# VHH binders against IgGFc-binding protein (FCGBP), part 18

Target 1, 184 residues: IgGFc-binding protein (FCGBP), of Homo sapiens (Human) (q9y6r7r2070to2253)
Amino acid sequence: AECQAWGDPHYVTLDGHRFNFQGTCEYLLSAPCHGPPLGAENFTVTVANEHRGSQAVSYTRSVTLQIYNHSLTLSARWPRKLQVDGVFVTLPFQLDSLLHAHLSGADVVVTTTSGLSLAFDGDSFVRLRVPAAYAGSLCGLCGNYNQDPADDLKAVGGKPAGWQVGGAQGCGECVSKPCPSPCT
Short names: E, the ipSAE of ESMFold2; O, the ipSAE of OpenDDE; V2, 0.75 times the mean of E and O plus 0.25 times the DockQ between their complexes.

## First folded at step 12 (VHH; framework vhh_3k1k_2)

Design w2 (from u5 with K59R; at its last look DockQ between E and O 0.79; V2 from the best seeds 0.00; counts 0 for: pae E 4.1 > 2)
Fold by OpenDDE, look of step 12:
Structure w2 (fold): chain B 184 residues (1-184), chain A 118 residues (1-118)
Amino acid sequence: as target 1 above (184 residues)
Amino acid sequence: QVQLVESGGALVQPGGSLRLSCAASGFTFSDYYMRWYRQAPGKEREWVAMITSSGDYTRYEDSVKGRFTISRDDARNTVYLQMNSLKPEDTAVYYCAKDEWYTGEDYWGQGTQVTVSS
C-alpha cells in the first residue's frame, strides 16, 4: 500500500483516508507502533513541516527514513540530494545489499530490501510504500494500515497533531482564533 | 499486458501549440501516477511532467513550466500533455510513462514525434 503527502499539506493514508493538516512541527509519518511484525524490519519515517509564504499553511520540508541503524534524509533545502547519517552521498547510492537510492524524474527514490520504498520530489510530495506484512501494525499520519480508512486517526483522537515527535519551540497549528484560512 | 500509445505529435511552428494524448491499457489506470518524457536527437531521455493518480498534484521540468500542462481523464484511461508556446528546443520524441517509482523503471510507449521548426 502507498501513503502520500503533498501540497499544503494533503495526506492520503495507507488505507485511503484523506485529510489536510497544517502543523509546522516534526511528525511521525509511519512506523510499527508496537514493534514490527515477526520477520519484518523495524523502521521510522518522519516528516518536518514548515510555513511557506503564509502562516495559514505548511509544507513538508523534509522526510527522514530510519532503518538498518541508518538515517536517510531528503529535503526541499537540497532537492535531488540524499543525506545518509548526515552526510551527502552520490546518487545512485547503494548501501550494501540493504537499500538503493536513485533519481527518478523530480524524485529521489529509496528502496529497501525490506520492501519499503520512499520518494520525495524536493518540494512537498512524499510517497511511501510499505509491504503487506505490516498490515495492522503501523501508526502515524499514514494510518494503521488495517484496510479501514475510518479509524486511521483514531489513535490520536482524530487530531493529526497527536503524531508530533519533535520540532522547534513554538511549532504547531493555529488553534486560537483568529486563524488564517488555509489554502486548498 | 501494459500498453501505452502516444499520439498527437506533429510539425508546428515556434510559438505554436500541440496536445499530446496517451491511451493506457492493461492496468488500473486510475491507481497510477503518470509521466511524460521526451528524447531529442543525440540527447538522453528526460522527464517532462508528472501527475498523481488523483490528479491533485503535478510537477514539471523547469524548461517547460508555465508552457506545458499535464492532465488526465480516468474515464478514458488517457493522460494528456498540452504544450503551448513551443520552442525549437522542444523538438523530441515524447513518451508517456506509467510511473513505477518503487520498482526503478517506468513503462512507456513507442512515443510520438514533436517537431518545432520555422
Scores: ipSAE 0.894, ipTM 0.948, lowest interface PAE 0.5, mean pLDDT 94
Fold by ESMFold2, look of step 12:
Structure w2 (fold): chain B 184 residues (1-184), chain A 118 residues (1-118)
Amino acid sequence: as target 1 above (184 residues)
Amino acid sequence: QVQLVESGGALVQPGGSLRLSCAASGFTFSDYYMRWYRQAPGKEREWVAMITSSGDYTRYEDSVKGRFTISRDDARNTVYLQMNSLKPEDTAVYYCAKDEWYTGEDYWGQGTQVTVSS
C-alpha cells in the first residue's frame, strides 16, 4: 500500500482516504502504534511542514525515517541529498544489507529489506510504501492500514493535528486574519 | 508485454512548440506514474518530467519548468509532453517511461527525435 503527501498538502492514506491539512508542526506520518507485528521491523516516519510565502497553506519541508536504530532525513532545503544520523552521505548509499538509498529523477528513494520504501522529491511530494505485514497496526497521518478509509483519522477525532509529535513553539497558530481550514 | 511508443518529434525553430505523445499498452496505465526523459548527443539520459497516476501532481527538471507541460489521458492510455519556447539545448531523443520508483525496473520506449536549430 502507498501513502502520499503532496502540494499544499494533500494526503492519501494507506487505505485511500483523502484529506488536506495545513499544519506547520512536526507530525507522525506512520509508525506501529503498539510495536510492530511479530517478525516485522519497527519504524517511525515523521514529517516537518512549513509555510512557503502564503500563510494559508503549508508544504512538507522534510521527512525522517527512523529504522534499524538510524535516522534518515530527506529535505526540500537540500534536494537530492540524504542525511543519515544528521550527517550528509554520498548517494547512492548502502547501510549494510539493511537499506539502500539512491536518486531517481527529482527523488531520493530509500528502500529497505523490511519492505518499506520512502521517496521525497525535494519539493513537497512524499511517498511511503508499507508491506501488508503491518496491516491493522499503524498510526499517523497515513491511517491505520485496515482497508477502511472512513476510520483513518478516527483515533484523533477527525483532526490531523492530533498527530503532532513536535515543532517549534507556536507552530500550530494562525498568524493571519483569514486562517486556513483544516483538511477533511 | 509492456509497450511504450513515442511520437511527435520533429525539427523546429528556436522559440517553437511541439507536442509529444506516448501510447502505452500491456499494463494498467491508470495505476502508474509516468515520466519523460531525454538524451542529448554525447550526454547521459536525463529526467525531464513526471506525472502521478491521478494526474494531480507534476514535477519538472528546472531547465524546462514553465516551458514544458506533462499531461495524461487515461481513456487513451497516453501521456503527453507539450514543449513551448524550445531552445537548441532541448535537442534530444525523448523517451517516455513507466515510473516504478520503488524498483529499478523501468520500461523505455524507442524514443522520438526533437531537433531545435536556428
Scores: ipSAE 0.317, ipTM 0.691, lowest interface PAE 4.1, mean pLDDT 84
ESMFold2 (binder alone), look of step 12: mean pLDDT 83; pTM 0.839

Design w3 (from u5 with K59W; at its last look DockQ between E and O 0.02; V2 from the best seeds 0.00; counts 0 for: pae E 13.8 > 2, grease 25.6 > 24.2, placed apart)
Fold by ESMFold2, look of step 12:
Parts: C-alpha cells; structure tokens; sequence
Structure w3 (fold): chain B 184 residues (1-184), chain A 118 residues (1-118)
C-alpha cells in the first residue's frame, strides 16, 4: 500500500482516505506506534511542512525516515540529495544489505529490502510504500493500514494536527488574520 | 505506451529452476529501475527483487536471497529473474514492474504463472 502527500498538501492514506491539511509543524506520517509486528523492522517517518507565500496552503519541506538506527532526510532545500545522520551522501547510496537510495527522475527514493520505500521529488510530493506485514500496526497521517479509510484519523479525533510531533512555538497557526481557507 | 510482457512461467518440481523474462517497450528502459513481484492466490502482491538502471545493484526479499537472481539486458530491453532451488511456497503469478514513483501508478505486465509442485 502507498500513502501520498502532494500539492498544497493533499493526503491519501494507506487505506485510501483523502484529506487536506495545511499545518506547518512537524508531523508523524507513519510509524508502528505500538511496536512493529513480529519480525518487522521498527521505523518512523515524519514530515516538516512550510508555507511558501500563501498562508492558505503549505508544502512538505522535508521528510525523514528513521530506521535501522539511522536517520535519512530528503528536503526541498537540497533537491536530489540525501542526508544520512546529518551528512550528505553520494547517490546511489547503500546501507549494508538493509536499504538502498537512488535518484529516479526528480525523486530521491529510499527502499528497504523488506519493500518499505520513501520517495520525495525535492519540492512537495512524498510517497511512502509500506509492506503488508505492517497492516493494522501503523499510526500517523497515513492512517492505520487496516483497509478502512473511515477510521484513519480516529485516534486524533479526525484532526490531522493531532499527529504533531514537533515544530516551533506557534506553528500550525495562520500568521495573518483572517486566515485564508483552508488553513487549519 | 509502456508495456511489460512476462514469460517463462511453468510447472516445475521442488528443487527445480526457471528463468523468467520481461520484455519492455514504450519507455527508455536503461533509465529505470526494474522490479519483480509475485502474487500467490488470496494474497497481496509482494516484492521479490529489484535492479538499478545501471545494473550495478540488486536487492532481494529475504525468502529468495541466494536462490533468485535478477538481471537486465539493456540491448534487448529485457529484465530476467533466474529462480533456482524452487519451493512450493514460490508458487505465484510473477509480475515485472517498472519503478514509477512520480505518477503514483505502477506499470505492470499481465504476469506469468509459476507452479512448484510434485
């Protein structure tokens, strides 16, 4: 299954639920919040979002995958590049037999041997593919991966901002009033 | 129009070998990573193997490591999957796929049936 964030932003969860959310904090995109399934690797994917002029919309500035005790970051500030543990690496990049990162068109793509993969186009388009082994164990903006799109935001009362995991004080607020719709 | 045509699937006994082929057309084959997936009856399609556009790097799902080998021939626009030491658990329809991240759509062939039974 695939979760996407694109445009300003539109989200589609692993279960097919679609929503728009213009927060500018750091948010949990996906993780196995109660631990990974037996035999599956733990991971965390977070996004940091920003306004780019208009207060009515935001864009994904960066996405970070934490897996195998490493942090892999893709960013609009340096398209077509990858930081691993804060250090730029040469693409294609190989972390032992665990994961591979490469350029594919505009995207930097990180793929694990288990089939988890993360792509970012260096602008605003994030795609996360998650293996079926994680079904039912996930939380975050990408939903819980249970084939029911209606419950993907239930853990946060239907409010995507409930997945905030970071960001500066005052993030998620419109910086001018009245806020343009659809600022949340 | 992207097209992927898999072939080489057959009925084999456990321990046997097969080589699958995937003929590609409608895109610049040498620019793209290629993948093999498989789908057993009643199960989700699962990733099996991947090869870089250069052919320099390959990756395999854990259950097939050491038994399956992905390769590519850019002159023939073809990706291969050499499957050795086949097990009944390898029974599935095998699909070739073009690595396509930016459109949100995977490009798939029709698949080729591999059956491993005595």
Amino acid sequence: as target 1 above (184 residues)
Amino acid sequence: QVQLVESGGALVQPGGSLRLSCAASGFTFSDYYMRWYRQAPGKEREWVAMITSSGDYTWYEDSVKGRFTISRDDARNTVYLQMNSLKPEDTAVYYCAKDEWYTGEDYWGQGTQVTVSS
Scores: ipSAE 0.005, ipTM 0.150, lowest interface PAE 13.8, mean pLDDT 78
Fold by OpenDDE, look of step 12:
Structure w3 (fold): chain B 184 residues (1-184), chain A 118 residues (1-118)
Amino acid sequence: as target 1 above (184 residues)
Amino acid sequence: QVQLVESGGALVQPGGSLRLSCAASGFTFSDYYMRWYRQAPGKEREWVAMITSSGDYTWYEDSVKGRFTISRDDARNTVYLQMNSLKPEDTAVYYCAKDEWYTGEDYWGQGTQVTVSS
């Protein structure tokens, strides 16, 4: 299944649930909530969002995949580039036989041999493909991947901000009445 | 006050067809996803189908794919479940639900009985 985030920003979970979220912190996109299934790799995907041109909306600035004891970061600040453990690498990049990263159009695509795939276009479009083996074991903005699109945000009481894992002081979602009107 | 009233349940033979209706009131119908659930005797309630507020997307549980179709008529505040090629295992009370992604708590009606038997 595939999870998507794009624009200012729109989310489609692994189960197909659609929602908008204008938080400006760092959030968990997807990870096994209580450990990976047997035989499956552990991983964590986080996104960092930011304002662009307006306080009313946010965009994904960067996405980070943690897997195989490495950190892979893609960012709108360096389109078509990949940092591994904080160091820029040459594309195409290969981590042994386990992971490959390459350019595909505007996207940097990171793919594992197990079927996990992360793509970022260097602007705002994030795609995360997760193997079926993780069904029912995931959490984050991409949902729990249990084929029920309605319960994807239940773990955080329907509030995507509940998946915050970091961010600068003062980051967050403007939910108060004085908030600017979103322009979507 | 949210109200959902299911109708259309009946006794049908295997291979038969049935169309369920759910009349909604007490909320802005067109703003919400709608779902159908079902609960067989001695089993937990399970979701069957889901449709977006705009109607542009639908989801189905695996056992009903290709046989059931969820649709909505916003002018009538009604969601439908067309059930074709019915099987005995489809026997259950069917519930219409107002999907609530913000709270994670769905609202549903009293249900309508569907029995598939030869």
Scores: ipSAE 0.024, ipTM 0.423, lowest interface PAE 4.8, mean pLDDT 90
ESMFold2 (binder alone), look of step 12: mean pLDDT 83; pTM 0.840

Design w4 (from u5 with Y33W Y107H; at its last look DockQ between E and O 0.71; V2 from the best seeds 0.00; counts 0 for: pae E 7.5 > 2)
Fold by ESMFold2, look of step 12:
Structure w4 (fold): chain B 184 residues (1-184), chain A 118 residues (1-118)
Amino acid sequence: as target 1 above (184 residues)
Amino acid sequence: QVQLVESGGALVQPGGSLRLSCAASGFTFSDYWMRWYRQAPGKEREWVAMITSSGDYTKYEDSVKGRFTISRDDARNTVYLQMNSLKPEDTAVYYCAKDEWYTGEDHWGQGTQVTVSS
């Protein structure tokens, strides 16, 4: 299944639920909530969002995959590049037998032996593919992966901001629109 | 059985226009992103354009941006590539692809030849 975040932003969950959310903090995109299924690798995917001119909408600035005790970051601040544990690497990149990263069109694509794949176009478009082994185990903006789009935001009471995991001080305080100043 | 059939390739003069079509079958077309690639003689295939499953986001290789437009018609299971202001360097076989980016193995059509010459 595939989860997408694009534009200002629009989201489609692993279960096909569509919603819009203009938060400017860091949010959990997907992770196993209570540990991965037996034999599956644990991971965490987070996004950091930002305003770009307009204060009414946000965009995905960066996406970070934490897997195999490593942190892989793709960012609009350095399109077509990858940081691994805070250090730029040459693409195509191979981390032992665990994962491979390469360029595909505008995207940097990370694929793993666990079957997880992540792409970011260096601007605002994130794609995350998660293998079926994780079905029913996931939480975050991408939903719980149970083939029922209606319940993907239930864990946060229908409020995507409930998936906040970080961000600049005060980023979550800008609830009304328009805000007097940007949340940063 | 995934099947992609390209059509609309022709010989045209520089500055001319063509519209390529790709008829798709054997999968749920509305669930997938679609791509166009091209391959000039003696070169590797290169990406040209991409459209999301919803159709609301498109991207283009820099050399064709502003001249080419990708679109889709989910009711007809068809992807289009409108090519305007054609240049001799656009001469290639054009391929439609079902986007399977996560495997690195897109499913390909047979291609349609576009030739731009005076």
Scores: ipSAE 0.026, ipTM 0.421, lowest interface PAE 7.5, mean pLDDT 82
Fold by OpenDDE, look of step 12:
Structure w4 (fold): chain B 184 residues (1-184), chain A 118 residues (1-118)
Amino acid sequence: as target 1 above (184 residues)
Amino acid sequence: QVQLVESGGALVQPGGSLRLSCAASGFTFSDYWMRWYRQAPGKEREWVAMITSSGDYTKYEDSVKGRFTISRDDARNTVYLQMNSLKPEDTAVYYCAKDEWYTGEDHWGQGTQVTVSS
């Protein structure tokens, strides 16, 4: 299944639930909540969002995949580039037999042997594809992947901000007046 | 089996307009991003435009921004490329593609020839 985030920002979970969220912190996009299924690789995907031009909206600035004891970061601050463990690598990039990264159109695409794929267009659009083996085991903004879109945010009481995992002091979501209305 | 059939290519003068169509079958069309590519003689295939499955988001290669518009009709399993203000450098075979970004290789059709010439 595929999870998407784009724009200011719009989310489509792995189960197809759609919602908007204008937080400006770092958030869990997807990970096994209670460990990976048997035989499946553990992973973590996080996004860091930021304001762009207005306090009313945010955009995904960067996305980080943690897998195989490595950190892979894509960022709007360096479009069409990939950092592995904090170091820029040449694309296409191969990490042994574990993962491959390449350019496709506007996207940098990372594909792992475990079946995960991650794409970022260097602006605001993130795509994450996960194998069916993770069904029912995931959490984060991409939901729990149990084929029920209605409960995708249930673990955080329907509030995506509950998936915050980091961020600068003062980061957050403008939820009350005099907060400006976010763009749609 | 995935099938993509491009149509609408023609010979047009600079500044002219053209609308390309791509009829898709053999997969759940509404679940996939669609792309347009083009390949000019002696050049590599290059990305031109893409549209999300929902149609809510589009992206364009820099040289076609403001001139080309990608759209989709899920009821007809068709993706379109409206090309305005055509230039000679737009001359190419145009291909539509089922976006399989996660495999590293898209499915595309046989293409349709667009020629922009005085």
Scores: ipSAE 0.430, ipTM 0.719, lowest interface PAE 1.0, mean pLDDT 92
ESMFold2 (binder alone), look of step 12: mean pLDDT 83; pTM 0.840

Design w5 (from u5 with S53D D99E; at its last look DockQ between E and O 0.59; V2 from the best seeds 0.00; counts 0 for: pae E 4.7 > 2, grease 25.5 > 24.2)
Fold by ESMFold2, look of step 12:
Structure w5 (fold): chain B 184 residues (1-184), chain A 118 residues (1-118)
Amino acid sequence: as target 1 above (184 residues)
Amino acid sequence: QVQLVESGGALVQPGGSLRLSCAASGFTFSDYYMRWYRQAPGKEREWVAMITDSGDYTKYEDSVKGRFTISRDDARNTVYLQMNSLKPEDTAVYYCAKEEWYTGEDYWGQGTQVTVSS
């Protein structure tokens, strides 16, 4: 299944639920809620969002995958580059037999042996693919992956801002009116 | 077997327009992101444009943004590149491509020649 964040931003969950959300903090995109299923690797994917001129909308500035005790970050601040544990690496990059990262079109693509893959186009378009082994076990903006799009925001009461995991002081605040709804 | 057939390349004057087509077969076209690449003589292949499987998001290389438009017709298994305000720098062989993440190498066809000169 594939979860997407694109434009200013539009989200499509792993279950196909579509919603818009213009928060400017750091948010959980996807992670196992209570540890991974048996035999599956633990991971966390977070996004950090920003305004770009207009205060009415936001864009994904960066995405970070934490897996195999490493942190891999893709960012609009340095397109077509990858940081591993805070250090730029040469693409294509390989971490043992565990994952590979390479350029494809505009994207930097990370593909793992666990079947998880992540792409970011250096601008605002994030794609996360998650193998079926994680079905029913996930939390975040990408939903719970139970093949029911209607319940993907249930854990946060229908409010995507409930997936905030970080961000600078005042990051969710509307600076000027009219703010995009929801700012929450 | 995957097959991509580009067409519509021609000689055109600067400032002119041209529409490229790419007919696809051998795979479920609607399930895949599609891209255009180009390669000028003596240069590396460069990415030009992409469109998502749903068609709801498109992206362009900076030098063509505002002049080129990618689109798709899933009923015809065809992706298009509308090229307006053509410049001599746009001269290249243009390739349609089916996105393939895992190998790092998209599948692409034989290409169609676009030449922009007086």
Scores: ipSAE 0.357, ipTM 0.703, lowest interface PAE 3.6, mean pLDDT 84
Fold by OpenDDE, look of step 13:
Structure w5 (fold): chain B 184 residues (1-184), chain A 118 residues (1-118)
Amino acid sequence: as target 1 above (184 residues)
Amino acid sequence: QVQLVESGGALVQPGGSLRLSCAASGFTFSDYYMRWYRQAPGKEREWVAMITDSGDYTKYEDSVKGRFTISRDDARNTVYLQMNSLKPEDTAVYYCAKEEWYTGEDYWGQGTQVTVSS
């Protein structure tokens, strides 16, 4: 299944639930909530959102994949580049037999042997492909992956802001009008 | 099998306009993102534009922003590239591509030649 985020930001969960969320902090995009299924790799994907040009909207500034005890970060601050553990690497990039990163169009794509794929276009468009083995075991903005789009945000009471995991001081606050809706 | 046929390439003067078309077949067109690429003589093929399946998101290479527009007509299984304010550096063979982002193996057409020259 595939989860997407783009623009200011629009989200499509793994189960196909669509919602908008204008948070400006760091949020959990997807991870096994209670540990990975048997035989599956643990992972965490987070997104950091920011205002661009207006307080009315936000955009995904960066996306980070934590897997195999490594941190892989893609960012609008450095389009078409990849940081591994805080260091820029040359693309295409191979981490042993565990994952591969390459350019595809505007995207940097990271593909793991576990079947996870992450793409970021260096602007606002994030795509996450997750193997079926994780069905029912995930949480975050991408939902729980249980084939029911109606309960994708249930764990946070229907408020995507509940998935905040970090962010700069003052993030999520509306400094001046117009203020965006926290979720729609 | 997947087929992509580009058309519309021509010789034009700087500042001119062209509209490229790409006729797609052999797959469910409406389910796939589409891209345009170009390759100039002696240079690597470079990404130019992309459009999502629904058309609700587009992206462009920096050098063509504000000048090129990608669009699609799912009823006709066609993706377009409107090129305005053409420059000599836009001279290239332009390729239509069916996107496969997670593999990086896009499907390509044979391309159409665009030449911008005074």
Scores: ipSAE 0.850, ipTM 0.937, lowest interface PAE 0.6, mean pLDDT 94
ESMFold2 (binder alone), look of step 12: mean pLDDT 84; pTM 0.850
OpenDDE, look of step 12: ipSAE 0.839; ipTM 0.932
ESMFold2, look of step 13: ipSAE 0.271; ipTM 0.644
ESMFold2 (binder alone), look of step 13: mean pLDDT 84; pTM 0.851

Design w6 (from u5 with T52M Y107H; at its last look DockQ between E and O 0.75; V2 from the best seeds 0.00; counts 0 for: odd letters H35:R H50:M H52:M, pae E 3.0 > 2)
Fold by ESMFold2, look of step 14:
Structure w6 (fold): chain B 184 residues (1-184), chain A 118 residues (1-118)
Amino acid sequence: as target 1 above (184 residues)
Amino acid sequence: QVQLVESGGALVQPGGSLRLSCAASGFTFSDYYMRWYRQAPGKEREWVAMIMSSGDYTKYEDSVKGRFTISRDDARNTVYLQMNSLKPEDTAVYYCAKDEWYTGEDHWGQGTQVTVSS
């Protein structure tokens, strides 16, 4: 299944639920919140969002994958580059036999032997593919992966901001009016 | 079996326009992102453009941005590349590709030759 964040931003969850969300904090995109299924690797994917001129919309500035006790970050601040544990690495990059990162078109693509794949185009387009083994075990903006799009935001009361995991004070607030949607 | 057939390549003078087409079969076209690539003599294939399966997002390599437009027609299983303000640097064989970003880009057409020269 594939989760997408693109544009200013639009989200499509692993279950196909579509929503828009203009927060500027750091948010959980996907993780196995009650631990991974048997035989599956634990991971966390977070996004950090920003305004880009207009205060009415935001964009994905960076995406961080935490897996195998490492942190891999892709960012619009340095397109076509990868940081591993805060240090730039040469692409293509290989972490033992566990994951590979390479350039594909505009994207930096990270693929793992566990079947999880992440791409970011250095601008705003994030794609996350998770294997079927994670069905029913995930949480975050990408939903719970239970094939029911209607319940993907239920854990946060229908409010995507409930997936905030970080960000500067005052992030996520509507700072000018009118906004593309009401502040809530 | 996946098939991708490019057409529309021609010899054109600098500043001219061409529209490339790529007819696709052997897969559910509307489920996939599509890309255009090109390969100039003696160079590696380079990415040119992509379009999301829904058509809601497109991305271009910097040297073609503003001159080229990618589009898709899901009813005809076809992706297009409209190429305006052509330059000699655009001379290449152009390929469309099924975007299998999570496993690699492993299905290519035979290509169509675009030559920009006077």
Scores: ipSAE 0.439, ipTM 0.763, lowest interface PAE 3.0, mean pLDDT 85
Fold by OpenDDE, look of step 13:
Structure w6 (fold): chain B 184 residues (1-184), chain A 118 residues (1-118)
Amino acid sequence: as target 1 above (184 residues)
Amino acid sequence: QVQLVESGGALVQPGGSLRLSCAASGFTFSDYYMRWYRQAPGKEREWVAMIMSSGDYTKYEDSVKGRFTISRDDARNTVYLQMNSLKPEDTAVYYCAKDEWYTGEDHWGQGTQVTVSS
């Protein structure tokens, strides 16, 4: 299944639920909530959103994949580049037999042997593919992956801001109008 | 079998316009992202534009922003590239591609020649 985030920002969960969310903090995009299924690799994907141009809208500034005890970060601040553990690497990049990163169109694409694939176009478009083995075990903005789009945000009471995992001081606050209005 | 057939390429003067079409078959067109590429003589093939499956999002190479527009018609299994304000540096063979970002290899057709010259 595939999860998508784009624009200012629109989300489509792994189960196909569509919603908009103008948060400006760091949020959990996807991870096993209670540990990975047996035989599956643990991972965490987070997104950091920011205002661009006005207080009315936000965009995904960066996306980070934590897997195999490494941190892989893609960012609009450095399009078509990849940081591994805080260090820029040359693309294409191979981490042993565990993952591969390469350029595809506008995207940097990361593929793992666990079956996860992550892409970021260096602007606002995030794509995440997750193997079926994780069905029902995930949480975050991408939902729980249980084939029911109606309960994808249930864990946070229907408020995607509940998936905040970090962010700069004052993030999420609307300082001046117009303020973004998230909807589900 | 995936098939992509590009058309619409022509010789035009600088400042002119063209509309390229790509007819797709052999897969569920509406489920896939689509891209346009181009390859100029002596240069590597470069990405030009992409469109989301739903059409809700598009992205362009910097050199074509504001001039090119990618669109799709799922009922006709066709993706388009509207090219305005054409420049000589836009001269290339243009390819449409099925965006298979997770496999790392796109499918594309034989291409259509676009020549911009005075």
Scores: ipSAE 0.908, ipTM 0.955, lowest interface PAE 0.5, mean pLDDT 95
ESMFold2, look of step 12: ipSAE 0.395; ipTM 0.739
ESMFold2 (binder alone), look of step 12: mean pLDDT 81; pTM 0.825
OpenDDE, look of step 12: ipSAE 0.906; ipTM 0.954
ESMFold2, look of step 13: ipSAE 0.377; ipTM 0.732
ESMFold2 (binder alone), look of step 13: mean pLDDT 82; pTM 0.824
ESMFold2 (binder alone), look of step 14: mean pLDDT 81; pTM 0.823
OpenDDE, look of step 14: ipSAE 0.901; ipTM 0.952

